# VH-VL binders against q96il0, part 408

Target 1, 167 residues: q96il0
Amino acid sequence: APERGAERRDTAPSGVSRFCPPRKSCHDWIGPPDKYSNLRPVHFYIPENESPLEQKLRKLRQETQEWNQQFWANQNLTFSKEKEEFIHSRLKTKGLGLRTESGQKATLNAEEMADFYKEFLSKNFQKHMYYNRDWYKRNFAITFFMGKVALERIWNKLKQKQKKRSN
Short names: E, the ipSAE of ESMFold2; O, the ipSAE of OpenDDE; V2, 0.75 times the mean of E and O plus 0.25 times the DockQ between their complexes.

## First folded at step 19 (VH-VL)

Design H9 (framework fv_ebronucimab; at its last fold request DockQ between E and O 0.53; V2 from the best seeds 0.75)
Fold by ESMFold2, fold request of step 21:
Structure H9 (fold): chain C 167 residues (1-167), chain A 120 residues (1-120), chain B 111 residues (1-111)
Amino acid sequence: as target 1 above (167 residues)
Amino acid sequence: EVQLVESGGGLVQPGRSLRLSCAASGFTFSSYGMNWVRQAPGKGLEWVSYISSSGGSTEYADSVQGRFTISRDNGKNSLYLQMNSLRAEDTALYFCAKDYEFGSWSFDYWGQGTMVTVSS
Amino acid sequence: QSELTQPRSVSGSPGQSVTISCTGTSSNIEAGYDVHWYQQHPGKAPKLLISDNSNRPSGVPDRFSGSKSGNTASLTISGLQAEDEADYYCQSYDSSLDAHVFGTGTDVTVL
């Protein structure tokens, strides 16, 4: 629903920043990560007999979801603000007004907008690098705790089987 | 180098308020949960409060629930503790502490602490 | 209010090993929550020595080791050195309080 299709032409296959991670394990991701779409929040149930490991995993998943949602919400705001500032700065440099003769917001051609996307990615590279590092660290940690919970449940099932045979 | 610097402590009368701050540097502040831990003079450590990396989840020790409010500003790399209705038993050195690794409930970096004295 | 129990003090000569115990209750260590250990020199902030029962963070000397069994965790300092003279605290989580809890603290003296 952007007002100009030119804004979306620069999002063709060049953008690694719009990477859509695979659906991990038994958890749903609601749609691909996108500058205009947020992942749907997941409500985490606390079972009556939750073990310490299960509790750690649940809290880690919840806080990772919140951390991820906050990053992308802030990214969309920053992108939109910097895009507007870039367009206004370039129009001023060209001696053009901020509005067209019809009153619509003036914009730049595809080549000029490509300059924005290049500059934006360059300026925000470090922030995205830290986000990617911490995203992988969080996902490795979640996978590790999922494995420990699975082993704990197998062990508990084996103990229940031994109890039944001894009775 | 990870660094945490607390400030805002002082001498106050019972029933008054103080606001503690913790300035963080040397790590991605917005990625980690943060804690306040206090130590009364000559005594042991007592966990006070926790806030998640996004600020979406908070936890409090029973002794401060309803009186203290933890908050953070990830844009300023700062952690805060608003302390209301202060009591003599709140007298302590207050540390801010960073969560260690994701999923660990331990604290790897601590500030130097800021002293809060509640006395009439 | 609820604290993990530690001996008040332990002592040893340089080069010896000392062990500090940390005993919990059914709502913390016995329930299965991990135990962490901190060293605190006089006038300084605590330093994490052992996380998650036995993990040694980077920069912590190999002479520090931890373990947990049942309702008790242990920190062992092998090859005791003068700089190991400090207070030591264990920490865990308590499900009845919904809170992190620390031990009573142990003063380690190097003779």
Scores: ipSAE 0.759, ipTM 0.908, lowest interface PAE 0.8, mean pLDDT 85
Fold by OpenDDE, fold request of step 21:
Structure H9 (fold): chain C 167 residues (1-167), chain A 120 residues (1-120), chain B 111 residues (1-111)
Amino acid sequence: as target 1 above (167 residues)
Amino acid sequence: EVQLVESGGGLVQPGRSLRLSCAASGFTFSSYGMNWVRQAPGKGLEWVSYISSSGGSTEYADSVQGRFTISRDNGKNSLYLQMNSLRAEDTALYFCAKDYEFGSWSFDYWGQGTMVTVSS
Amino acid sequence: QSELTQPRSVSGSPGQSVTISCTGTSSNIEAGYDVHWYQQHPGKAPKLLISDNSNRPSGVPDRFSGSKSGNTASLTISGLQAEDEADYYCQSYDSSLDAHVFGTGTDVTVL
């Protein structure tokens, strides 16, 4: 029985954005679009006196960002690969070469490409549904923690004002 | 139903290596962070390592830092722990544990564990 | 390693209420990190009882409740039942270790 070649699922390398924000920055930075996901990474600022709640929020945001980056990187790679395979297969079926007489990459018409997009979306429908579900859950959690952090900051400011009035 | 099944445990000599695996089912594995927690015989729980949902971030306890490597294959719904330079103190039942809700640093589902015994 | 301190054992009669304490330090519970609680029966995997100080996950009986004040968290078991005989662990995060930390564990016995 021929050893079914383990389809090396080309997972996008976890591209650590090489963008380094300035060391003395007290703000979040937005990096250039990632080459695989096309998403712009955010470099989150870490306060010197970060509260546990702020830390939780930051880590959740970071983890969510990484999750998004990985999902779209993989999705884009899969899309590109399947698109190329589809084009090659269709051209072959038509008896056409991969290059035109002028040396340009042979392309399919809009109708044929529409079929590809429909098939691709259909095939990945469940994946996208799970992604969307988790996306909403994550963003809800982030928003919730943002609210908590905001309240904590307000409370701390009020306490400081009271202490200053008592002295 | 959520299931976590650990494997790869056994008897090894000090200085040797062992690789643990955890097979996950019943949930979207790629959406959650995963952990390894160990329990020495007759002792309490000790957190060992964490890996983010994407695998882009990892954390380790000081006791295993530089010796253990956590990894995951989301396509196979699998979590791994590569243990190098094993010591007698690493003898424990090793659990894989799933992160609870997003932003909660707790673990809602645990496997039954796989026993690692390091002895000369 | 900065372990959270728990009593070694707690006992109670059926129907009584028992409380397990979990005492931390300035780098974990007192710093404001949340506390979680687990139940572990002999030879079984731990089960999450309480998350985030007082949140009870689905499927956990209402007789289990958690609270936190200052550097101490508490798990209360109301209406103690024979099935509640187990080891209980608190868990939090320690900023000095940058790690999750567990309590020393408490053996709960039903008399």
Scores: ipSAE 0.883, ipTM 0.960, lowest interface PAE 0.5, mean pLDDT 93
ESMFold2, look of step 19: ipSAE 0.753; ipTM 0.907
ESMFold2 (binder alone), look of step 19: mean pLDDT 92; pTM 0.944
OpenDDE, look of step 19: ipSAE 0.863; ipTM 0.954
ESMFold2, look of step 20: ipSAE 0.744; ipTM 0.906
ESMFold2 (binder alone), look of step 20: mean pLDDT 92; pTM 0.945
OpenDDE, look of step 20: ipSAE 0.862; ipTM 0.952
ESMFold2, fold request of step 21: ipSAE 0.744, 0.743; ipTM 0.901, 0.904
ESMFold2 (binder alone), fold request of step 21: mean pLDDT 92, 93, 93; pTM 0.941, 0.942, 0.944
OpenDDE, fold request of step 21: ipSAE 0.882, 0.883; ipTM 0.960, 0.959

Design I1 (framework fv_ebrasodebart; at its last look DockQ between E and O 0.48; V2 from the best seeds 0.70)
Fold by OpenDDE, look of step 19:
Structure I1 (fold): chain C 167 residues (1-167), chain A 120 residues (1-120), chain B 108 residues (1-108)
Amino acid sequence: as target 1 above (167 residues)
Amino acid sequence: QIQLVQSGAEVKKPGASVKVSCKASGYTFTEYYISWVRQAPGQGLEWMGWISAHESFTNYAQKLQGRVTMTTDTSTSTAYMELRSLRSDDTAVYYCARDHSYLPRGHDYWGQGTLVTVSS
Amino acid sequence: QAVLTQPPSVSVSPGQTASITCSGDKLGDRFAYWYQQKPGQSPVLVMYEDSERPSGIPERFSASNSGNTATLTISGTQAMDEADYYCQAWKSSGAHRVFGGGTKLTVL
């Protein structure tokens, strides 16, 4: 049985978003791109009178964001590693060193890099399919809760109007 | 009925590796994740990591980075956890548990546990 | 690493209400989960998403999450409820899970 080389899937270190929005903000804030995932984190606004349903929605959005950040951080790390290995392997095959005579990092041409990208995408196609499935399911759940929150807000406004008419 | 059945107890020497299996049944294996949790004798629960059924997403506890590898076989609905460079402090009961891919439902089903003893 | 802190032990008389707390930084921004573990057994999920009960868990079990503290409440505590209880939450970064230190509930 061919020893399936245990592909050491190095996981990216947990990036702590250092972005702190202003305390008086009544809106969601978008931070700078994370250094590992390259995704912009969202800091979700917390209303003073947050309903249990609004809180659940906020927590679900936060968890989904963290899940997504970790996925892309891992993907970017894997991509960078495989890209470097590919470059090194190709340079070695060409009898070229890792550095040019000028001391610069040796690079491959655009055609050779296109082969890498094609191979990488092909290899990771199934991974991306399952990611997309899970991403859509998470967003569907979020959208469903957004709908519930919207209905709750409408209902509360109607109750308040009825109470004002009865007085 | 949903079940997670783990492999039997293991005794290993320091520096060795152990591979624990977890066979899932009673649900669609590919729609869930498998988490691994360990518990040292007389200690609390420690989360080790989780893996998606198709190995599309894997996340390990920082403490175990480089030593742990999680894999799955979708044809047999089996998850595997390999721990390398074993130490005495790795002596624990190891649990597999089901986790949802998109809902925050926690670990709703657990394996029976596998005792791994690391002794010189 | 965000550490979840639990009291090491809680004692309650039969029929009384037991409360187990779990405290952690920004725990109010995350979902809390609770597990029951009896000696020699696997953990069992008793609460999820702060306050939801799995099927088969008695109604005497309830939970809440406010501020930085999650609380598991067992009303009308029975002898069969004697166990170790663990809280769990997502870590604030890296999509990791973290457990509390556990609480031994004794029914006197």
Scores: ipSAE 0.848, ipTM 0.941, lowest interface PAE 0.6, mean pLDDT 91
Fold by ESMFold2, look of step 19:
Structure I1 (fold): chain C 167 residues (1-167), chain A 120 residues (1-120), chain B 108 residues (1-108)
Amino acid sequence: as target 1 above (167 residues)
Amino acid sequence: QIQLVQSGAEVKKPGASVKVSCKASGYTFTEYYISWVRQAPGQGLEWMGWISAHESFTNYAQKLQGRVTMTTDTSTSTAYMELRSLRSDDTAVYYCARDHSYLPRGHDYWGQGTLVTVSS
Amino acid sequence: QAVLTQPPSVSVSPGQTASITCSGDKLGDRFAYWYQQKPGQSPVLVMYEDSERPSGIPERFSASNSGNTATLTISGTQAMDEADYYCQAWKSSGAHRVFGGGTKLTVL
């Protein structure tokens, strides 16, 4: 998966005081897909002069990401478990073993598996509706905090312009 | 008035199971998660896991994975925690606590606790 | 951060300032929460989101969280503040919450 981290600025001076450390990213970056959730984590940049409000926004985004990854990790495990149980049940009904003569796991064809997929989606429809509700509420809260941070930054720039005029 | 009222004390033998109830009132039950926390005699608090009101999201502490099951009944605004294969070190007061579904508010309301004693 | 460390006890005189620490690796990158528990009672949330105070908690309670340490501060400590205090944070992996070991605050 593509990585956006920049650890060095082009033509940076020998001193590191004016920019991010050479091995430390100055930007958010996206890691590879998590094995269990299949979601790409965002690794958040922490600037030197992060305001308390910016810090709270970052923490809320980090917690929301972990919340989301845990949900889908759990969901993927449930899917895998129920899929295997369905296959084993149908193989038993057909009088077949769990493994072929070569020792590979026996399986069902796509037509037989269609019944599983329909049943799984039907069982989990309400669960996903309630997940979506919580996901939207989390994103609304994050968006609201992003707006507050944006206003804080505009206000700080206006104060800086006033300071320059008075000096 | 927000309240979480738990079921009464239980005495169990090793190997048995226990199911503790937590009835919520005074708020919209389906807008919050319920966390379960236990405290052994003379010891600190230990987080056990959480469940969303519609059972759409359940997450258990790693130590308890495989022995604990949390459920809810939205028609009665009640959460349940079942702990199986009880051991003597499961003797504790078990608390339910409200947990915000999308804001970092912590455990803002707690049940009165349910003492579960596991002894021979 | 997998473990939150608190001192087992803290003693203060009435009217003085009590400080209770909670240490964990990169704890300042997470929200910290504080709970008060009096003997025979359920815990009560006294601080959340690092430094926010719930309705009904006296203004003498404050908190901060930076680096590896969160600190609960009680100014003008009163006898009624004598209790066990627990910090809590979200564990970075697996969407788990973790509590510190607890601190017994004694008001002499």
Scores: ipSAE 0.692, ipTM 0.871, lowest interface PAE 0.8, mean pLDDT 85
ESMFold2 (binder alone), look of step 19: mean pLDDT 90; pTM 0.937

Design I10 (framework fv_ebrasodebart; at its last look DockQ between E and O 0.33; V2 from the best seeds 0.61)
Fold by ESMFold2, look of step 19:
Structure I10 (fold): chain C 167 residues (1-167), chain A 120 residues (1-120), chain B 108 residues (1-108)
Amino acid sequence: as target 1 above (167 residues)
Amino acid sequence: QIQLVQSGAEVKKPGASVKVSCKASGYTFTEYYISWVRQAPGQGLEWMGWISAHESYTYYAQKLQGRVTMTTDTSTSTAYMELRSLRSDDTAVYYCARDHSYLPRGHDYWGQGTLVTVSS
Amino acid sequence: QAVLTQPPSVSVSPGQTASITCSGDKLGDRFAYWYQQKPGQSPVLVMYEDSERPSGIPERFSASNSGNTATLTISGTQAMDEADYYCQAWKSSGAHRVFGGGTKLTVL
């Protein structure tokens, strides 16, 4: 290698760790709300020299996001269906039609709708409690892997310092 | 020992329903999901869906939506899968398999399988 | 992403290395899992999280997953390894697990 190339290597960033792709490729991206779940998806950054442990963390985060989005898509669908059924049932009990005189969907007043929200929350209390448990467990697992990745990066940084001392 | 023990083989006519049970033992049932997987004779594995032990999270494969219902009974540590409006191409071995609720461990324990035959 | 393609069969001689592939669009962005199924038996998990072995699975089983392809590798293949092998991954459009079509490993 040229002598100036050797000097350039001595002044160059310490290994690939200083290499960073353009700003847009160095970060996770948050997209618009999903139509069904109403959650914003994260588009995960994939670094060029991703370690096996970093891969596991990224894949766990991706699967957890998809797990969560599907839960809320299901829950939102159930909420909408049960809300419509509640409204129809209460209108039928009152002897009212499903449409106003103008042709618009008939609805219930705020007090009546509060009954629905209370009933829905009570019916789904246990479901949401167990969802929250699983959500927290998934986030604990992700945090654990984040810690392992942080330790791996510190170890690699120390190893780079040792290489510089020996070379 | 962790075990998933399924109900016995069934023979059904087209249009009928079948309900397969899967009794879990040797682990904390309420901390895991149960997946259902079927395998037609001479064919590969087909994932049907999963259910959490408290029925707080269910998911059915799109192909089967409208015909399948999964339930659990935590007091007996038992999962159930019911398939309705049976057709001849529903003939398969039906497996239950344990699924981890928050770690990517795959289907680490499987039931022995339940043969459901739909004919005549 | 909804389709995982495996060769229908792979043949190896005893003691040789067997490789079974599983192909899917961006499969390397997902965890891949491998199951062994012997005739008349339930599947058994042999690899998870791309390359991890469950307790009790011999070290001659290994796996990798990158790009569009996951690969199960059995070194020093034995007659008892003759079985059907299935890959599995999480479908990217939801909480939907997908199996590959399966590969029949024969040990001649």
Scores: ipSAE 0.638, ipTM 0.841, lowest interface PAE 1.2, mean pLDDT 84
Fold by OpenDDE, look of step 19:
Structure I10 (fold): chain C 167 residues (1-167), chain A 120 residues (1-120), chain B 108 residues (1-108)
Amino acid sequence: as target 1 above (167 residues)
Amino acid sequence: QIQLVQSGAEVKKPGASVKVSCKASGYTFTEYYISWVRQAPGQGLEWMGWISAHESYTYYAQKLQGRVTMTTDTSTSTAYMELRSLRSDDTAVYYCARDHSYLPRGHDYWGQGTLVTVSS
Amino acid sequence: QAVLTQPPSVSVSPGQTASITCSGDKLGDRFAYWYQQKPGQSPVLVMYEDSERPSGIPERFSASNSGNTATLTISGTQAMDEADYYCQAWKSSGAHRVFGGGTKLTVL
C-alpha cells in the first residue's frame, strides 16, 4: 500500500487582522481583507439594549465568520504551498533553475499553470463541496435567527403601541 | 445510541509516536466534526484540535502544530489522532468528542478516554 | 493567548445555590459552554450557547453571561453535583476552542 505521504497540512497562523471600528459606530463595519484568508472581516455592532435573541444572532454570525476566515486562510496556504512545489517540480524537469539569468524568480507559462489549477481544483473538489454544504447550513441558521429577531422587534413595537393606547 | 469508542491505553518512550482511534456510532459521521481534548494527570482540559469528515477541515492548537495529525476514515466512521515526538508532558488521558459542524453546540458526546503514558 | 479564568474551587452547602464564574477577554462576543467532570469519568456537556441546557441535564443548572464573564449557576445543589466544572469558548487566535482552568465544586 503506497504510504500516503502525511500531507503536512500547515495551518495558517491565526493572526486575523483585528480591525477596530470607531467606538461610536451604530453600524456594522467591514474591515480590510485579511492577509491570510483575503476575506473582509465584519465588526458587528452591539446595541445598548441587545436582546438575548439579538445577542445569540450576533455570536452565531461571529462564529461563522471566524470559521470561514480559518477555512480560507488554510486553503490559501495550501494553495500557495502546492503551487510553489508544482513550479519547482516543473522547472526541475525542464532542467531550469529557480532563478533566471537576470536573477528573477523563474515562472511557468500560462498553459502549464492552467494544468496546476485544474489539478488543484480536482484534488480539492470534495473539500469545497463539504465547505459549501457547511457554509449554506450555517447561513441558513443565521437567516432563521434573523427572522426570529425581526418578529421579536415587531412584537415589542405592537406591545408598546397597545400600552400607549391604554393610558 | 450515540457512542464514541476509543482505543486502549498506550505506553510509549520519549520521541516515539502514538496513534489513538475513535470509532463513532449512532449518528451520521459525515455531518459532525471530531474534536480531540487531552487531560494531564490532576490537570485541566486542553483542546488539541478538530477535524471534519473526509478531512475537509482541520484545525490544530498552536501548541501542537507540527506534532499532531488528525485523520478520518469515513468507511469505518473512525477518527484518528497521531501525536509525534512524544514527551513526558504528553502523558495524559486523550478524549475524542463530537462537535457540531453547523451550530455552536459544543462537545455533546465524548469517548471514554485513552491513557497515553510517556516514560523512559 | 486569551485565557479563560475560573476560581479553583467553590464550596456550597446542600440545597444552597452554587455559582461558578468564567472570565475572559472578548468572552462577551462568543458563546460559552460548560462541562461537568466527575473523577475518573469523561466530561459531560451541561450548558451550551451561554444559557441552553442539553436534554437530560437537570433544570437546577442554568447559565448566563454578562460582559466578559460567563456564570454557571446550580440551584438547590445536591451531593451528586460535586465535580470539576470547566468553561469553554471559541477562540479565533491560536486554538479554535479554549477551556478554563476548571473549578472544583465541593458540597459540604
Scores: ipSAE 0.765, ipTM 0.908, lowest interface PAE 0.7, mean pLDDT 90
ESMFold2 (binder alone), look of step 19: mean pLDDT 90; pTM 0.937

Design I11 (framework fv_ebrasodebart; at its last look DockQ between E and O 0.41; V2 from the best seeds 0.67)
Fold by OpenDDE, look of step 19:
Structure I11 (fold): chain C 167 residues (1-167), chain A 120 residues (1-120), chain B 108 residues (1-108)
Amino acid sequence: as target 1 above (167 residues)
Amino acid sequence: QIQLVQSGAEVKKPGASVKVSCKASGYTFTEYYISWVRQAPGQGLEWMGWISAHESYTNYAKKLKGRVTMTTDTSTSTAYMELRSLRSDDTAVYYCARDHSYLPRGHDYWGQGTLVTVSS
Amino acid sequence: QAVLTQPPSVSVSPGQTASITCSGDKLGDRFAYWYQQKPGQSPVLVMYEDSERPSGIPERFSASNSGNTATLTISGTQAMDEADYYCQAWKSSGAHRVFGGGTKLTVL
């Protein structure tokens, strides 16, 4: 039985975005792309009178964002590793060194790289399908809580109007 | 009834590897993640990592990176945790636990634990 | 690594209210979870999403978050509540989950 080489799935280090939004911001702030995931982190605004439901929504959004950041950081690391291995393997097969005579990193042509991309996408297709499923479920939950928060805000406005009419 | 049944106790030498299994039943295995948690004797809980049922998502604790591998078999609804290069400080009870893929529900179901003893 | 800090022990008399705290950096921005562990047993989830109770957990268990501190409250503490309690939260750096050091609750 061929020893299925334990693919050392190196997990990317979770980068904490060092981006700190201005303290006076009354809105969500979008940071620069993370160096590992290439996703832009969102810094969520915290209202002074945040309701428990608003807080729950905010925390759910935050957790989903972190889940997504970690997934793409790992995916990008895997992609980079496999790409490098592919290049090295192909260069070796061609009898070429990893460096050109000028000392530059040897590269493959666009056609050879296209083969890598097709193979990578095919290999990871199922992974992406399950990722998308989980992503949609998370966003559905977030949207549901957004609806609840909207209803709560409407209800609170109606109560305030009734109280003003009774005085 | 939802159950997680783990493999039996293991005794290993330093430098060896151990592979613990966790068989899930009573729910749709592919809709959840499996987390692994360990507890050294007389110590607290330590989160090791988690894996999605289809291995589409994996994340390991930084302390264990390079030594731990989590896998699943969807045909048998079984999760596996392999720990390599075992040390004396890896002596612990190892737990598998169910985790949600899309809701922040925590570890709602746990295995019975597997004692792994690392001794010279 | 951001560590969740718990008191090592809490003691209460039967019928009194027990309070166990869990403090951590940015814990106010994350959900807290609570687990009960009795000697020789697997942990049991007692609270999730800061203040939600799983099915089968008694109503005397409640939890809240304020700032960077999560609190587990057990009203009308019973002898059966004697156990180790662990808080847990999401962690973006290094691992997705982190546990507190645990609190031994003794019912005197």
Scores: ipSAE 0.828, ipTM 0.931, lowest interface PAE 0.6, mean pLDDT 91
Fold by ESMFold2, look of step 19:
Structure I11 (fold): chain C 167 residues (1-167), chain A 120 residues (1-120), chain B 108 residues (1-108)
Amino acid sequence: as target 1 above (167 residues)
Amino acid sequence: QIQLVQSGAEVKKPGASVKVSCKASGYTFTEYYISWVRQAPGQGLEWMGWISAHESYTNYAKKLKGRVTMTTDTSTSTAYMELRSLRSDDTAVYYCARDHSYLPRGHDYWGQGTLVTVSS
Amino acid sequence: QAVLTQPPSVSVSPGQTASITCSGDKLGDRFAYWYQQKPGQSPVLVMYEDSERPSGIPERFSASNSGNTATLTISGTQAMDEADYYCQAWKSSGAHRVFGGGTKLTVL
């Protein structure tokens, strides 16, 4: 079960941020997790007689998807925490409490919050640049193996054509 | 030669913190992740988390509940793992291990291990 | 939570084939890895990507992974193969690696 506050999103289910249309039941598909009930299984379609190369491609895609989803889960937690710290710091500087007179959480106006967004983007520029590099490297590797699988399938079709003509 | 050389053994009291270093050599440090793995006496291996060399991606095992912080210093090719609020069951040998950033190669190179003893 | 279950120990005679299993729900949907650890030493990767062998690991080491079970196989087992063996896989939810509990291989 999810924990309250400050918890890392390391427990996010596999495939949560990737979505495949449900009407393609014999294709890959991934549904979001249900917090209270998970009635949607998440899986890649496994064809009959899957080759070792096809298995490797499927496993690479699965792990890359989870790698990516966990990165953004972590980033979302960092954003929320730094936003709260920024608001707290600015309220303290203004001599204001963390709560309004009605008891609701105090906040900053849109102009003040724009400063936070600019600072957050500036702080995380390098992080996102290196994430993008790793994301592209992973997708290049996956695309390379997709090409190898395509060639393997063409070769197998040619072998079957030659075998049928000789029988 | 690819090497991961860790800092020396530590003795700590409950509630203290420990920071273990892992200096990498013989490869391009910024192209790999570092994983941290621990092993309590007489027990198996436990994966603690990983960090990319530029600190762009850090992920921790849920069991450690925010007690762990991993960092790097690219200028010295060194990874660090800090474990806070130490308990007696944190007594273990702590390993760093290299992890490929985009290929499923496993932990291909390991440090020598750092014994951390938490004793009253 | 995914748990990788290994037998606590396996005993074989020299020259015989040793098999060490690692069981987990849908483990065959993930890459499996195997590590050897001798007393007082760091672990050493002996198999990766289900069945690939790193350079320097003898050909008598092989592995497979399908269904719920990964298996490390050592043919012609030698006294130097006596060690603890750990399987590892990526957890099916979240981005965590998980180790099996370990198997002590004894060569009698």
Scores: ipSAE 0.683, ipTM 0.867, lowest interface PAE 0.9, mean pLDDT 83
ESMFold2 (binder alone), look of step 19: mean pLDDT 90; pTM 0.932

